# Ledger of designs, part 5: VH-VL binders against Calcium homeostasis endoplasmic reticulum protein (CHERP)

Target 1, 141 residues: Calcium homeostasis endoplasmic reticulum protein (CHERP), of Homo sapiens (Human) (q8iwx8r149to289)
Amino acid sequence: ETQLDMNEFDNLLQPIIDTCTKDAISAGKNWMFSNAKSPPHCELMAGHLRNRITADGAHFELRLHLIYLINDVLHHCQRKQARELLAALQKVVVPIYCTSFLAVEEDKQQKIARLLQLWEKNGYFDDSIIQQLQSPALGLG
Below, E stands for the ipSAE of ESMFold2; O stands for the ipSAE of OpenDDE; V2 stands for 0.75 times the mean of E and O plus 0.25 times the DockQ between their complexes.

## First folded at step 1 (VH-VL)

Design pa3 (framework fv_patecibart)
Fold by ESMFold2-Fast, scan of step 1:
Structure pa3 (fold): chain C 141 residues (1-141), chain A 120 residues (1-120), chain B 107 residues (1-107)
Amino acid sequence: as target 1 above (141 residues)
Amino acid sequence: QVTLKESGPTLVKPTQTLTLTCTFSGFSLSTYGVGVAWIRQPPGKALEWLAHIYWDDDKRYYPALKNRLTITKDTSKNQVVLTMTNMDPVDTATYYCAHRDYGDYEFDYWGQGTLVTVSS
Amino acid sequence: EIVLTQSPDFQSVTPKEKVTITCRASQSIGSYIHWYQQKPDQYPKLLIKYASQSFSGVPSRFSGSGSGTDFTLTINSLEAEDAATYYCHQSSSLPLTFGQGTKVEIK
């Protein structure tokens, strides 16, 4: 049975949304790695982040700060070779990034676009995903 | 409101070590993505980036000066410190600290600058 | 390192005229160019970021354009308060570099 305490996860995400401190991101990241026990567990966590970030009522800081969490998790996945969590995040990054990019004005889009450049530089995603992220409107359609 | 202010000696003798402190308010280096840079400007010349430090202690230095520069932070005091060794009259400049964000990269808020004169 | 070359070095302009300042990069930097205004005896202030995006509180007469290697800062209808040195800055790669500056004074 694949089950995770999503209330516990949300309790860790709230400080990230509110303040986005290094410690808050570290706590959220550590919880994700502690619970990355199988592909279905990783998919539940990645899917939950997608649901929170792509919600119609999500404000910019919520989207940005949770994408900062994802960025830190991606870096950690590469360092620890955590393939299952990386694969789960690869399945949801397009709707997460493209929805967030299209929801805001150019000034705020630049903050999100900087993360894409980091992801390209670090090789977190294959060329097909990168192409979708580079064309957000086409990536959602 | 973001504010930064440089402090340190205004006069330094050749071969001495310069230590400058940037004290800031309106942001914290415990915040993900936040960084502080040091930029200098010799009298009548262009701006020169020297170094920056981020929330995660990532440090970058201008390559030609790397062996003379050290940047550190004290997150609890809202301070970033730049140390430059073996000062020379050519290092006479106004030294600025500036805020930057990992997601942006421009220098959006600057300190007022402190003029450091290197002379015997 | 990426060298930024500004043109002209100096311009004396009558009030209400359009001012154009160019910045050329020695290699492609995408849109990673930012423009600063520095008035005499003052610290630099950000005007335009990422080639074309106005910073908060900057008058609408300032605009930026360009991509790749060729960038332009335009002041549409110069005001007396615009007398300053203008610098371009690239954030595409380390080391971060600035142009040599363009001094704009009022006739």
Scores: ipSAE 0.015, ipTM 0.620, lowest interface PAE 6.2, mean pLDDT 88

Design pa4 (framework fv_patecibart)
Fold by ESMFold2-Fast, scan of step 1:
Structure pa4 (fold): chain C 141 residues (1-141), chain A 121 residues (1-121), chain B 107 residues (1-107)
Amino acid sequence: as target 1 above (141 residues)
Amino acid sequence: QVTLKESGPTLVKPTQTLTLTCTFSGFSLSTSGMGVAWIRQPPGKALEWLAHIDWDDDKRYYPALKNRLTITKDTSKNQVVLTMTNMDPVDTATYYCARTLEYSSSWFDYWGQGTLVTVSS
Amino acid sequence: EIVLTQSPDFQSVTPKEKVTITCRASQSIGSSIHWYQQKPDQYPKLLIKYASQSFSGVPSRFSGSGSGTDFTLTINSLEAEDAATYYCQQSNSWPLTFGQGTKVEIK
């Protein structure tokens, strides 16, 4: 019985979407770590982020700000050795990144691409995932 | 490798505006996750965080001083500028700039040498 | 804002003895505590980040521990060069805040 309060999660995500303050991102990150109780719990949170970010009609700021949350979570997963949450995010990062990159113009793509550079330098993903992120159109096919 | 250095006036009169520049090398504010903060220390007192700016131009200010502080960056020059209005003798302190690497959490891995700013008539 | 209270304010320690500095947060901050060393008339230097992670080039005699509200910086064997004021800092929420400092002097 894997259950998470998705309404509570969305209440934390909304300030991130609307304002993208460091306090809002920190609150979302802390909630995710406090609820990372098992692999299914981590997969529910990661899947919810994927669904919100890849939804048809999601605006750029929603996509970008939630990817900033993901980036902060990835950083802390590596630091805390939180393998289950990291593994769950690794399963969804390709559709998240590739859909967001392909949905926008060059200037906005630069903001997203800088995150990929950071992820590569920090070693968050294996070579297979990195290759898919570097070729967004092929990553979705 | 990484260096930061503060520059600006060392003496300021009450009610005047202070402008300090942080010039850095060994990193760029065009790199995601990078930021620069300003921290001050009154003589013999504790460290006080003042302001922060990130690669993405996200700006944060200490709430009690927010209406007096402005932080800006010039990414091409590797500079961050702090402006503080209506200076008072209680603002006498050594002002530091320091590098940060976090999106939501900040710790300061490299600091400038600091510049002492004295506010007196 | 989160208030950080350090203990003790001051301690005078014999060389090679163990030094323990405590930092208490007014509310839970997870592991988002960082420690700095400031020698007289010098800028602060990062020692420990996220409660227990040593910064590059920091001597192994420095270590950190704790979570939630109670954190400790330990110097296992005090050297003469360790005479300094030590500050904790939290990054769990804005505004970022520092403790009041703990001054360590050699006997």
Scores: ipSAE 0.016, ipTM 0.544, lowest interface PAE 7.2, mean pLDDT 87

Design pa5 (framework fv_patecibart)
Fold by ESMFold2-Fast, scan of step 1:
Structure pa5 (fold): chain C 141 residues (1-141), chain A 121 residues (1-121), chain B 107 residues (1-107)
Amino acid sequence: as target 1 above (141 residues)
Amino acid sequence: QVTLKESGPTLVKPTQTLTLTCTFSGFSLSTSGVGVAWIRQPPGKALEWLAHIYWDDDKRYYPALKNRLTITKDTSKNQVVLTMTNMDPVDTATYYCAHRGYSYGLRFDYWGQGTLVTVSS
Amino acid sequence: EIVLTQSPDFQSVTPKEKVTITCRASQSIGSSIHWYQQKPDQYPKLLIKYASQSISGVPSRFSGSGSGTDFTLTINSLEAEDAATYYCHQSSSLPWTFGQGTKVEIK
């Protein structure tokens, strides 16, 4: 089955958006891992994060905090060899990162760019993806 | 102008430890995103990546050799050091250090001249 | 680890002929292929980055193409100075790997 309780997911995302505590991120990450049962399930979760982060009405803190969740999930995927969830996130990270970067001024861009440095160092994405993330306007075009 | 140069012994006996130093100029390992790698090439064979050190002292090793390899840096001296234990004749190769920058993409864009290390009794 | 297989291993060509070298990855690597030229007794020099992007100072006769698993390096009109071994390199995932090399000689 390729259905997930997106209302349950959103209930976990809201505390992350509002407060971004370690506990809130951990709860969201654990829910994603426990529901990463097949590639379609992983793609639904990754797609939902993309939709929330790239929405026209999304404010900076929503975008940043959900990208922090993605960062923790990427770390978990590498440590636990959760290949399907990693692959699903690799398919959506370019619009997520590039939209967020281009939507804000330089001081906020630096907060997002710091994560890109970690993602490169940890090898979460192939260099083709990293290149697109390094050129956000071209990555969206 | 970015330059790198390898130095160390050219002859090593089996079971000994090899220590190679890469001295560089034109960049700093305090710069975010910058790193230096060690890559070797046995005579007439392909290139083989061995180790990488990032600006923040994070280290990566080729998995099959990780228990024999140590990479360190001295940012103030512009040096990166590779140590490889228990040398064997099969480790005979030209050893290169190479710059890997983040700002312009993830590839080895500048290389040292290489140093041939022969492992023989 | 990602295995890169180059074809051919060796190619002997007349000056001004077109040379094509292929590199096949054991799994998809997007465009994270880079090509290096190594002349006898010299260190490798970066020739093409990210499958198809040019490097400053590299002659325009060198070009790259491909994505996913299949990549090609083309030399449109071989010059004597192009006698070298060419290596593909993937930067998609650790451990970073190289192809076995393709040696190009002038007749």
Scores: ipSAE 0.005, ipTM 0.545, lowest interface PAE 13.8, mean pLDDT 87

Design pa6 (framework fv_patecibart)
Fold by ESMFold2-Fast, scan of step 1:
Structure pa6 (fold): chain C 141 residues (1-141), chain A 121 residues (1-121), chain B 107 residues (1-107)
Amino acid sequence: as target 1 above (141 residues)
Amino acid sequence: QVTLKESGPTLVKPTQTLTLTCTFSGFSLDTSGVGVAWIRQPPGKALEWLAHIYWNDDKRYYPALKNRLTITKDTSKNQVVLTMTNMDPVDTATYYCAHEYDFWSGYFDPWGQGTLVTVSS
Amino acid sequence: EIVLTQSPDFQSVTPKEKVTITCRASQSIGSSIHWYQQKPDQYPKLLIKYASQSFSGVPSRFSGSGSGTDFTLTINSLEAEDAATYYCHQSSSLPYTFGQGTKVEIK
């Protein structure tokens, strides 16, 4: 059975949520890559991020900072050709992005929308995913 | 305390290339969400955003000037460099670099003191 | 690009009076407007971010309001130190743009 130390992961996510420093993001990213041992391992990590970000009680800074982690991981997946972790994140990005976008006022939505512009520019997702991200309400339903 | 300071030539001849360096302290340009922007102000005129660069090397330029502008960073030296080609007298302005807070939101604080660049023969 | 138009261009005001400066965007920008104060021969200083959020260290007499296309910066009781040019700035879309500025002088 696929097993990851999710308490260890959460301990690394907490400093990202609280302060979002380069060192905190780097530590979380490095932990994810060191534990990306198989597709099920990647799916567990991606699923955990989805669960934390889409939780009803999640505040904006938690959502935004964990999406910053995801952005850095996507960038490094492309550089390292880490296909399995990229594929796992592609499966969860729509609920992550769309839930976060719809939960906030227009000024905060612009921060999230610029992130989509980066993802489009860098080619992290296919056209089908991009279309869902461009229409957040339709992407969730 | 976050500080930024511009440096470079104060007088440039028409058709020459301008190179300005922003040296900063109190933050690192490897911190997620952090950027540095260049803004200019011709004497007695409004502020004009020129370019910015972020921790992840995302670079954006003012579209009308993008063929003349290049922005680069050296994170280890805490420096951001702006290069502008084919200078013209209308490019005479005070050039500022500024700390850009909140990636994807674009407000600026603090600013450098500015450096006046005069383009004249 | 989004054009920001400020009104008035110039205002001469007696101390303790209320000053109102408006900024109109050529298209909707939500609340992605920021206000800066620039005194002669100085760099701009941030006063208000996201239309209405106060910035640390800024006196409480400064406030911002508005959404969509119409925004207002208010100084509810002008002090002598407030003589400056005020600029609005939008961060809704690239390129970022600034208004033309409003100069406030003390009578």
Scores: ipSAE 0.014, ipTM 0.551, lowest interface PAE 7.2, mean pLDDT 87

Design pa7 (framework fv_patecibart)
Fold by ESMFold2-Fast, scan of step 1:
Structure pa7 (fold): chain C 141 residues (1-141), chain A 120 residues (1-120), chain B 107 residues (1-107)
Amino acid sequence: as target 1 above (141 residues)
Amino acid sequence: QVTLKESGPTLVKPTQTLTLTCTFSGFSLSTSGVSVAWIRQPPGKALEWLAHIYWDDDKRYYPALKNRLTITKDTSKNQVVLTMTNMDPVDTATYYCARMEDWGYPFDYWGQGTLVTVSS
Amino acid sequence: EIVLTQSPDFQSVTPKEKVTITCRASQSIGDYIHWYQQKPDQYPKLLIKYASQSISGVPSRFSGSGSGTDFTLTINSLEAEDAATYYCQQYYSWPLTFGQGTKVEIK
């Protein structure tokens, strides 16, 4: 069975949720890359981020800050050509982004939408995923 | 340019311990994501992965052989060492070390291989 | 462990003919497979990565395809220098495994 210390992961995520410092994001990113040693491990980490971000009780700052972590990881995946972690994140980004976008009012939606613009500019996702992210209600259906 | 080279005894007696050293250049095992593997090939047979060591000292072993295998690294010397205990004639093979740039990447650079014969 | 089964075990081919080698995985592995070429008394050389991606310096006559459980290596027009044993390798899960090899000889 594929296994990761999810309590250790959550301990690294908590400072990101609370303060979202560059050091906290770097620590979380480094932990993810250290544990990205098979596709199932990558899928567990990506799935855990999806679960945390899409939870009914998640507040805006939790969602936004963990999406900032995802953005940093995507950037690093492109630099490293880290295919497995990128593929795992591509599988979960639609529910992550669309749930977060639809849960908030227009001013907060604009903060999230700026990440989509960056992701499109940097070529992190294919056209099919980008189209789903551009139409959040359809992306969740 | 990246190079790897295996060294160690070419003849081992049954029950002895084999120690092989991989010396490399053109990359560092301090670089995040990088790993070195040991892979063997008995004469006329398929390739068999044995062990892996990552930059962060994470180690992986072929399950059926794990009780016989130890992999270590000396990052300052650019060396990876494989130790295999209780050698048997069926362990006769060419032993290779090979680099993987990150998890899931191919083995892009290989050593020339060293033939280890196990006989009395 | 994931078992990779190659077919055929051996193939004797006339120069310029097309060669097709298959690799079947015991479970679905996406496209997490690489192909290597090994000539007698030499170390294996990387030929195709991620099922279908080319390697710099490898002739364009070599191509790969497939996903899931079925993978194919194709040599479009066999040259004399292509006489070798070809291996598939999966990196979907530990332990890493190789196929049994397909030996290609010139007639």
Scores: ipSAE 0.024, ipTM 0.653, lowest interface PAE 7.4, mean pLDDT 89

Design pa8 (framework fv_patecibart; at its last look DockQ between E and O 0.67; V2 from the best seeds 0.00; counts 0 for: pae E 4.1 > 2)
Fold by OpenDDE, look of step 2:
Structure pa8 (fold): chain C 141 residues (1-141), chain A 124 residues (1-124), chain B 107 residues (1-107)
Amino acid sequence: as target 1 above (141 residues)
Amino acid sequence: QVTLKESGPTLVKPTQTLTLTCTFSGFSLSTSGVGVAWIRQPPGKALEWLAHIYWDDDKRYYPALKNRLTITKDTSKNQVVLTMTNMDPVDTATYYCAHTYYDILTGYEPFDYWGQGTLVTVSS
Amino acid sequence: EIVLTQSPDFQSVTPKEKVTITCRASQSIGSSIHWYQQKPDQYPKLLIKYASQSFSGVPSRFSGSGSGTDFTLTINSLEAEDAATYYCHQSSSLPLTFGQGTKVEIK
């Protein structure tokens, strides 16, 4: 199995980080689905996003915009029954959310919390994951 | 206060081109996320989405009618124009324009404000 | 495209009774379902967005529920002014689509 080109992925992530346009998000999403060929590839992509988002020094907009990408991917996973990619994202969503949430002040936390509300409503995650997201301070413990 | 109003011919002959104009107030297509859609409804039938245009000039069409539809905007006039070519009696319907929004998190939003609609009859 | 199928097509209901309208999507759409009310010779009005969120000015007797593929619009106590056709609408993906409608009449 061929290795994914993470540089190519990063090239698509950069416009998302910088502009967060619907086209940029769509392009990133499409790339992820096109490369979701195996569970290892799914995990590699998910892990890469986790690493970028949770990296020390990552600014809020980077984290938020990439979580928006994740949200869009989750939505499409649900529609297309993409179980492997969904499973991969489920493994990284807690550290992604909790790290991002705890790194910022209240006004920005609200923007991240909006995602949790949406995820709960749409049923992307099981109760155990949701409980962890509801308590970010404990979620990283 | 958001308002929309459709204008254009109410009678079109088969094979002719329909041009409808949506004039709106209370919002601007220069605002990020804002969009205007066209939806039609044949008499006694269900609603059918036709097209979107957004603040960034992104245009979306119903696939089956894409080749017949053109949507444009004039932000300075607060107008959106829909053209539909090769009209047929089956295209007889009330045509609505509506306010909508694109959200990065939720995607396409519902139509929260509508015009009164304009009945377009296609007949020889 | 995503097909929305409403049930029933028609209801004749006595005032103060509970009305239930269902909408089934051909595939999972999460909560991206919306409900409109259309009275005769009027434009459709948004009632509920994203399955359960009431739009501004909507009476409390209207409520929505559901997720995935099955959704419900409920009128707890039908009023005479509620006579209308109700449509579900999905915004999960393009093309945007509507249900065939449910006509509610007052007995």
Scores: ipSAE 0.162, ipTM 0.751, lowest interface PAE 2.4, mean pLDDT 94
Fold by ESMFold2, look of step 2:
Structure pa8 (fold): chain C 141 residues (1-141), chain A 124 residues (1-124), chain B 107 residues (1-107)
Amino acid sequence: as target 1 above (141 residues)
Amino acid sequence: QVTLKESGPTLVKPTQTLTLTCTFSGFSLSTSGVGVAWIRQPPGKALEWLAHIYWDDDKRYYPALKNRLTITKDTSKNQVVLTMTNMDPVDTATYYCAHTYYDILTGYEPFDYWGQGTLVTVSS
Amino acid sequence: EIVLTQSPDFQSVTPKEKVTITCRASQSIGSSIHWYQQKPDQYPKLLIKYASQSFSGVPSRFSGSGSGTDFTLTINSLEAEDAATYYCHQSSSLPLTFGQGTKVEIK
C-alpha cells in the first residue's frame, strides 16, 4: 500500500459515523497517523474528511462524529508535534466547522460549539481561524 | 451515592493466580462513558494503574503486566473482576477499584470514587 | 509512557504556611493532570482535576495550576488535617501514570 486507500479509510469511518465509540475513533486516528507519510498524504486525508462532512445531505451524526475524530487527531498531533497533519487539518477546519454549525438548530449548535471552546483552550488554531469559527457565516465567506 | 468495594483473598502463595472482584453501586456500566479501573499500591510506595474496562467493553492494561492481567465485567451484577497470574512477593499491595469516565472529546477522566482497598499479601 | 516526577519527595511544614508541590511530565500533556490526597491508611481522594478545577467538597485552600509539562499543587495555609501524601496523575495517554508522591507532614 504505496497509495492512500480511501476504501480502507471509509471502512474505518463508518463505525465512527454509526456508533462513535472510543475504539472506532482510535482506529480511524491510528490509520491517519500510519498514512501521514508526507504533506500530500496529510492533505488528501484532511480533504477527504472535509468532503464527507461538508457534502450536501450529510446528516448531523455523520458530521458530528467525524468532527469528533478530527478533535482526537488534533489532540494527538499537538502532543506528538505532527506538524504536517496538523497543518492539513488547519486548512480545512473552517469549512468543516462552519458548514456543520450552520446546518443545524440551536440545540445541536451547542454541541458543535463545545468543540470550538476546547480548540481555543488547547491552542490548535491561531486567532484568525478562531475568529472565523466564532462567526460561521463570515467564516464560509 | 457511588460506592465500590474490593473483595477476594488477602493471602496468596507465589505462582498462584489472584482473582479480585469489585462490587459497586450508584452507577452502571451500561451507562455510556462509564468505566472501572484497578490501581494498586505496594506498602509505602506510589500508586500504579493496572487496568480498566469501560461500558463498551474496551479493556486496557499496563503494558508490562499485560500478559498477567485479565479484566472482565458483569454489568447485570454490577461487578468487575481482575485476574492476575503468577503472583510474586513484589505484587504485595493494596488493590483498589475506582470509578472513572471517558469523554469522547477530552478522553480519560480522573478516578473520582475509590473503594477502600484490599491488602493482598504474597508469601509462602 | 509518560513519566511524572514530583518535587519535593518530602516536606515538613509549619501550620498555616504555604505548601507548593510540583509535578513535571516527560512530555506535554496539556492540562490533563489531576491531584490526589492520601492520608495514612486511607484510599486516595481526588482534589484537583484538569490542572486547576477543584473537585466537589475540596477546601478552597487547595489550588492547582500549570499546563504543558509543569504543574503545581498549592495548599495555602496548611492545616493539621492536610498531613498526607499527594500524587499527581496524568490522563493524557495510556498507560495512565502517577507521580511518585510527595509526603507532607506537620512540623
Scores: ipSAE 0.067, ipTM 0.691, lowest interface PAE 4.1, mean pLDDT 91
Fold by ESMFold2-Fast, scan of step 1:
Structure pa8 (fold): chain C 141 residues (1-141), chain A 124 residues (1-124), chain B 107 residues (1-107)
Amino acid sequence: as target 1 above (141 residues)
Amino acid sequence: QVTLKESGPTLVKPTQTLTLTCTFSGFSLSTSGVGVAWIRQPPGKALEWLAHIYWDDDKRYYPALKNRLTITKDTSKNQVVLTMTNMDPVDTATYYCAHTYYDILTGYEPFDYWGQGTLVTVSS
Amino acid sequence: EIVLTQSPDFQSVTPKEKVTITCRASQSIGSSIHWYQQKPDQYPKLLIKYASQSFSGVPSRFSGSGSGTDFTLTINSLEAEDAATYYCHQSSSLPLTFGQGTKVEIK
């Protein structure tokens, strides 16, 4: 069965949540790529990020900083043609983005929307996903 | 300001290993986002990317040459070293090292500062 | 790998004339195209990054445009010092690749 050390992952995510430095994000990204051994492994990591970000009690900085990690991973997936990890993230990005966008006021929404503009420009997601991200309330269902 | 300089042998025999050192100033590989790449140019031909290394030790190689290439860094000395095994006359080229940068929000930057280049001739 | 094809291979131009160099990518690369100038026996120098952003210290006569697969470098009014080979470069995916180069000479 497919298993990953989620306690080890969470230990890497905590500095990202707290400080969001390039070094912390790089460490998290490197851990994800070193553990991207098969599609189920990628789906476990993507699912864990979805669960953390969409949790009912998650504060804005946690959501934003972990989306910055996802953004960094997406840059590297595109560049390295890491199709399995990219596909896993594509399956969870809608609930991640839409929940985060709808949970906050306009000023904070602008910070999240900037990432969507970048993802559109770089072609990380197909038209179906982009349409859902552009309409967050409908995207959640 | 940023400067880079390549050093190593100018003449290599077929089957030998080439080792080139890039020594730089004006930046540090301890700085988040910083990277150094190796690019070569055979006489009268186009530029060819060979390898790069970033501050976080992320290393990438041109796929067709991956089994022949090794890139390492010594952050304390401000040096990046490229090793290429089993040299062949077709590997005759000017070898450059260049500065690059990764920004987490916007992604990868191009090669903005280059060394002067070192011509390596492979012949018996 | 992404193949970059430049056109023309060679251009001989009278001073003060407009020079246009094109670069075509074998697949979409968004705006991740960069342009370098290389004079004989010198190292390449970055001119334009991300299709249209001028690098610091580059004369205003150099400009870039395009997105997706078709990109253009323009020299609005050619100066004698602009005689060089120009290369496009994509940073969208690994391996990183360069075009074959366009040589610009003064008549």
Scores: ipSAE 0.291, ipTM 0.780, lowest interface PAE 3.0, mean pLDDT 91
ESMFold2 (binder alone), look of step 2: mean pLDDT 95; pTM 0.958

Design pa9 (framework fv_patecibart)
Fold by ESMFold2-Fast, scan of step 1:
Structure pa9 (fold): chain C 141 residues (1-141), chain A 119 residues (1-119), chain B 107 residues (1-107)
Amino acid sequence: as target 1 above (141 residues)
Amino acid sequence: QVTLKESGPTLVKPTQTLTLTCTFSGFSLSTYGVGVAWIRQPPGKALEWLAHIYWDDDKRYYPALKNRLTITKDTSKNQVVLTMTNMDPVDTATYYCAHLDEYGYFDYWGQGTLVTVSS
Amino acid sequence: EIVLTQSPDFQSVTPKEKVTITCRASQSIGSNIHWYQQKPDQYPKLLIKYASQSISGVPSRFSGSGSGTDFTLTINSLEAEDAATYYCHQSYSLPYTFGQGTKVEIK
């Protein structure tokens, strides 16, 4: 059985949710890379982020800040060639992005849409994923 | 060390276009997450964010002024340019450029340039 | 847009006394508030980021607190060099906005 200390993970996510500082994001990112021991470990971490971000009670700050963490992790995955963690995030990014985008008004959608522009420019996802992110309502169906 | 410096005209007539250049050192707009903002301050009044541009050419403008503002960058010259059309005496202010991160605070500022709009 | 309201507008304070400046947001902004100091005829300088986080080179007498809608900047023992206007700034949503400023003068 693949296990990670999800309570420890949540303790690192809380400062990101509350303050969204570079230091908090860096600490969360470093924890994820330290625990990216196998594909199942990566999938547990990615799935936990999906669960937190897509939860019915999640507020905009929580969604946006954890997506900022994901953005930093994606960038670092590309630099480190961390294929397993990148693959795990690719499996969950569509529900994360599309749910967050559809839940908010235009000014907040612009913050989220900027991340999509970055992801497209940096080549984090293939064309099929990008197409789903560009059409959030279709991406959820 | 990070430095920024504003340059451009100090006097502008009503209806003219203002062009300001920010020249910087100690960072590059080719670096992920880095941006440059323009912020102004009318004499004796509060700070007002006008626009910013990021390394990826993402441009954001204050909504009420969007139709008057253009921000561009020249990454090779370490420069960001702000253009503001149809200047009015109420646009008289000290104009600053500042370094920012995508997480949103302004940690290094230029010295500012006072632009007076008068006939 | 998010409106930031500072209080007081003006404060004249005896040296060595504690100074408290508040900033209220028109809606919840988490901890996405930053504080700047501006001395006469100078550019603003970042004092505190994300409500409570210190900045390298800023004296330890400056501290910040708060979350949601209510934020406070504290100077625990005012020095002569602290005479300035202080501004809060929110980075929660575009457009970015600043408070109207609080001017602190030495008595």
Scores: ipSAE 0.008, ipTM 0.532, lowest interface PAE 9.7, mean pLDDT 88

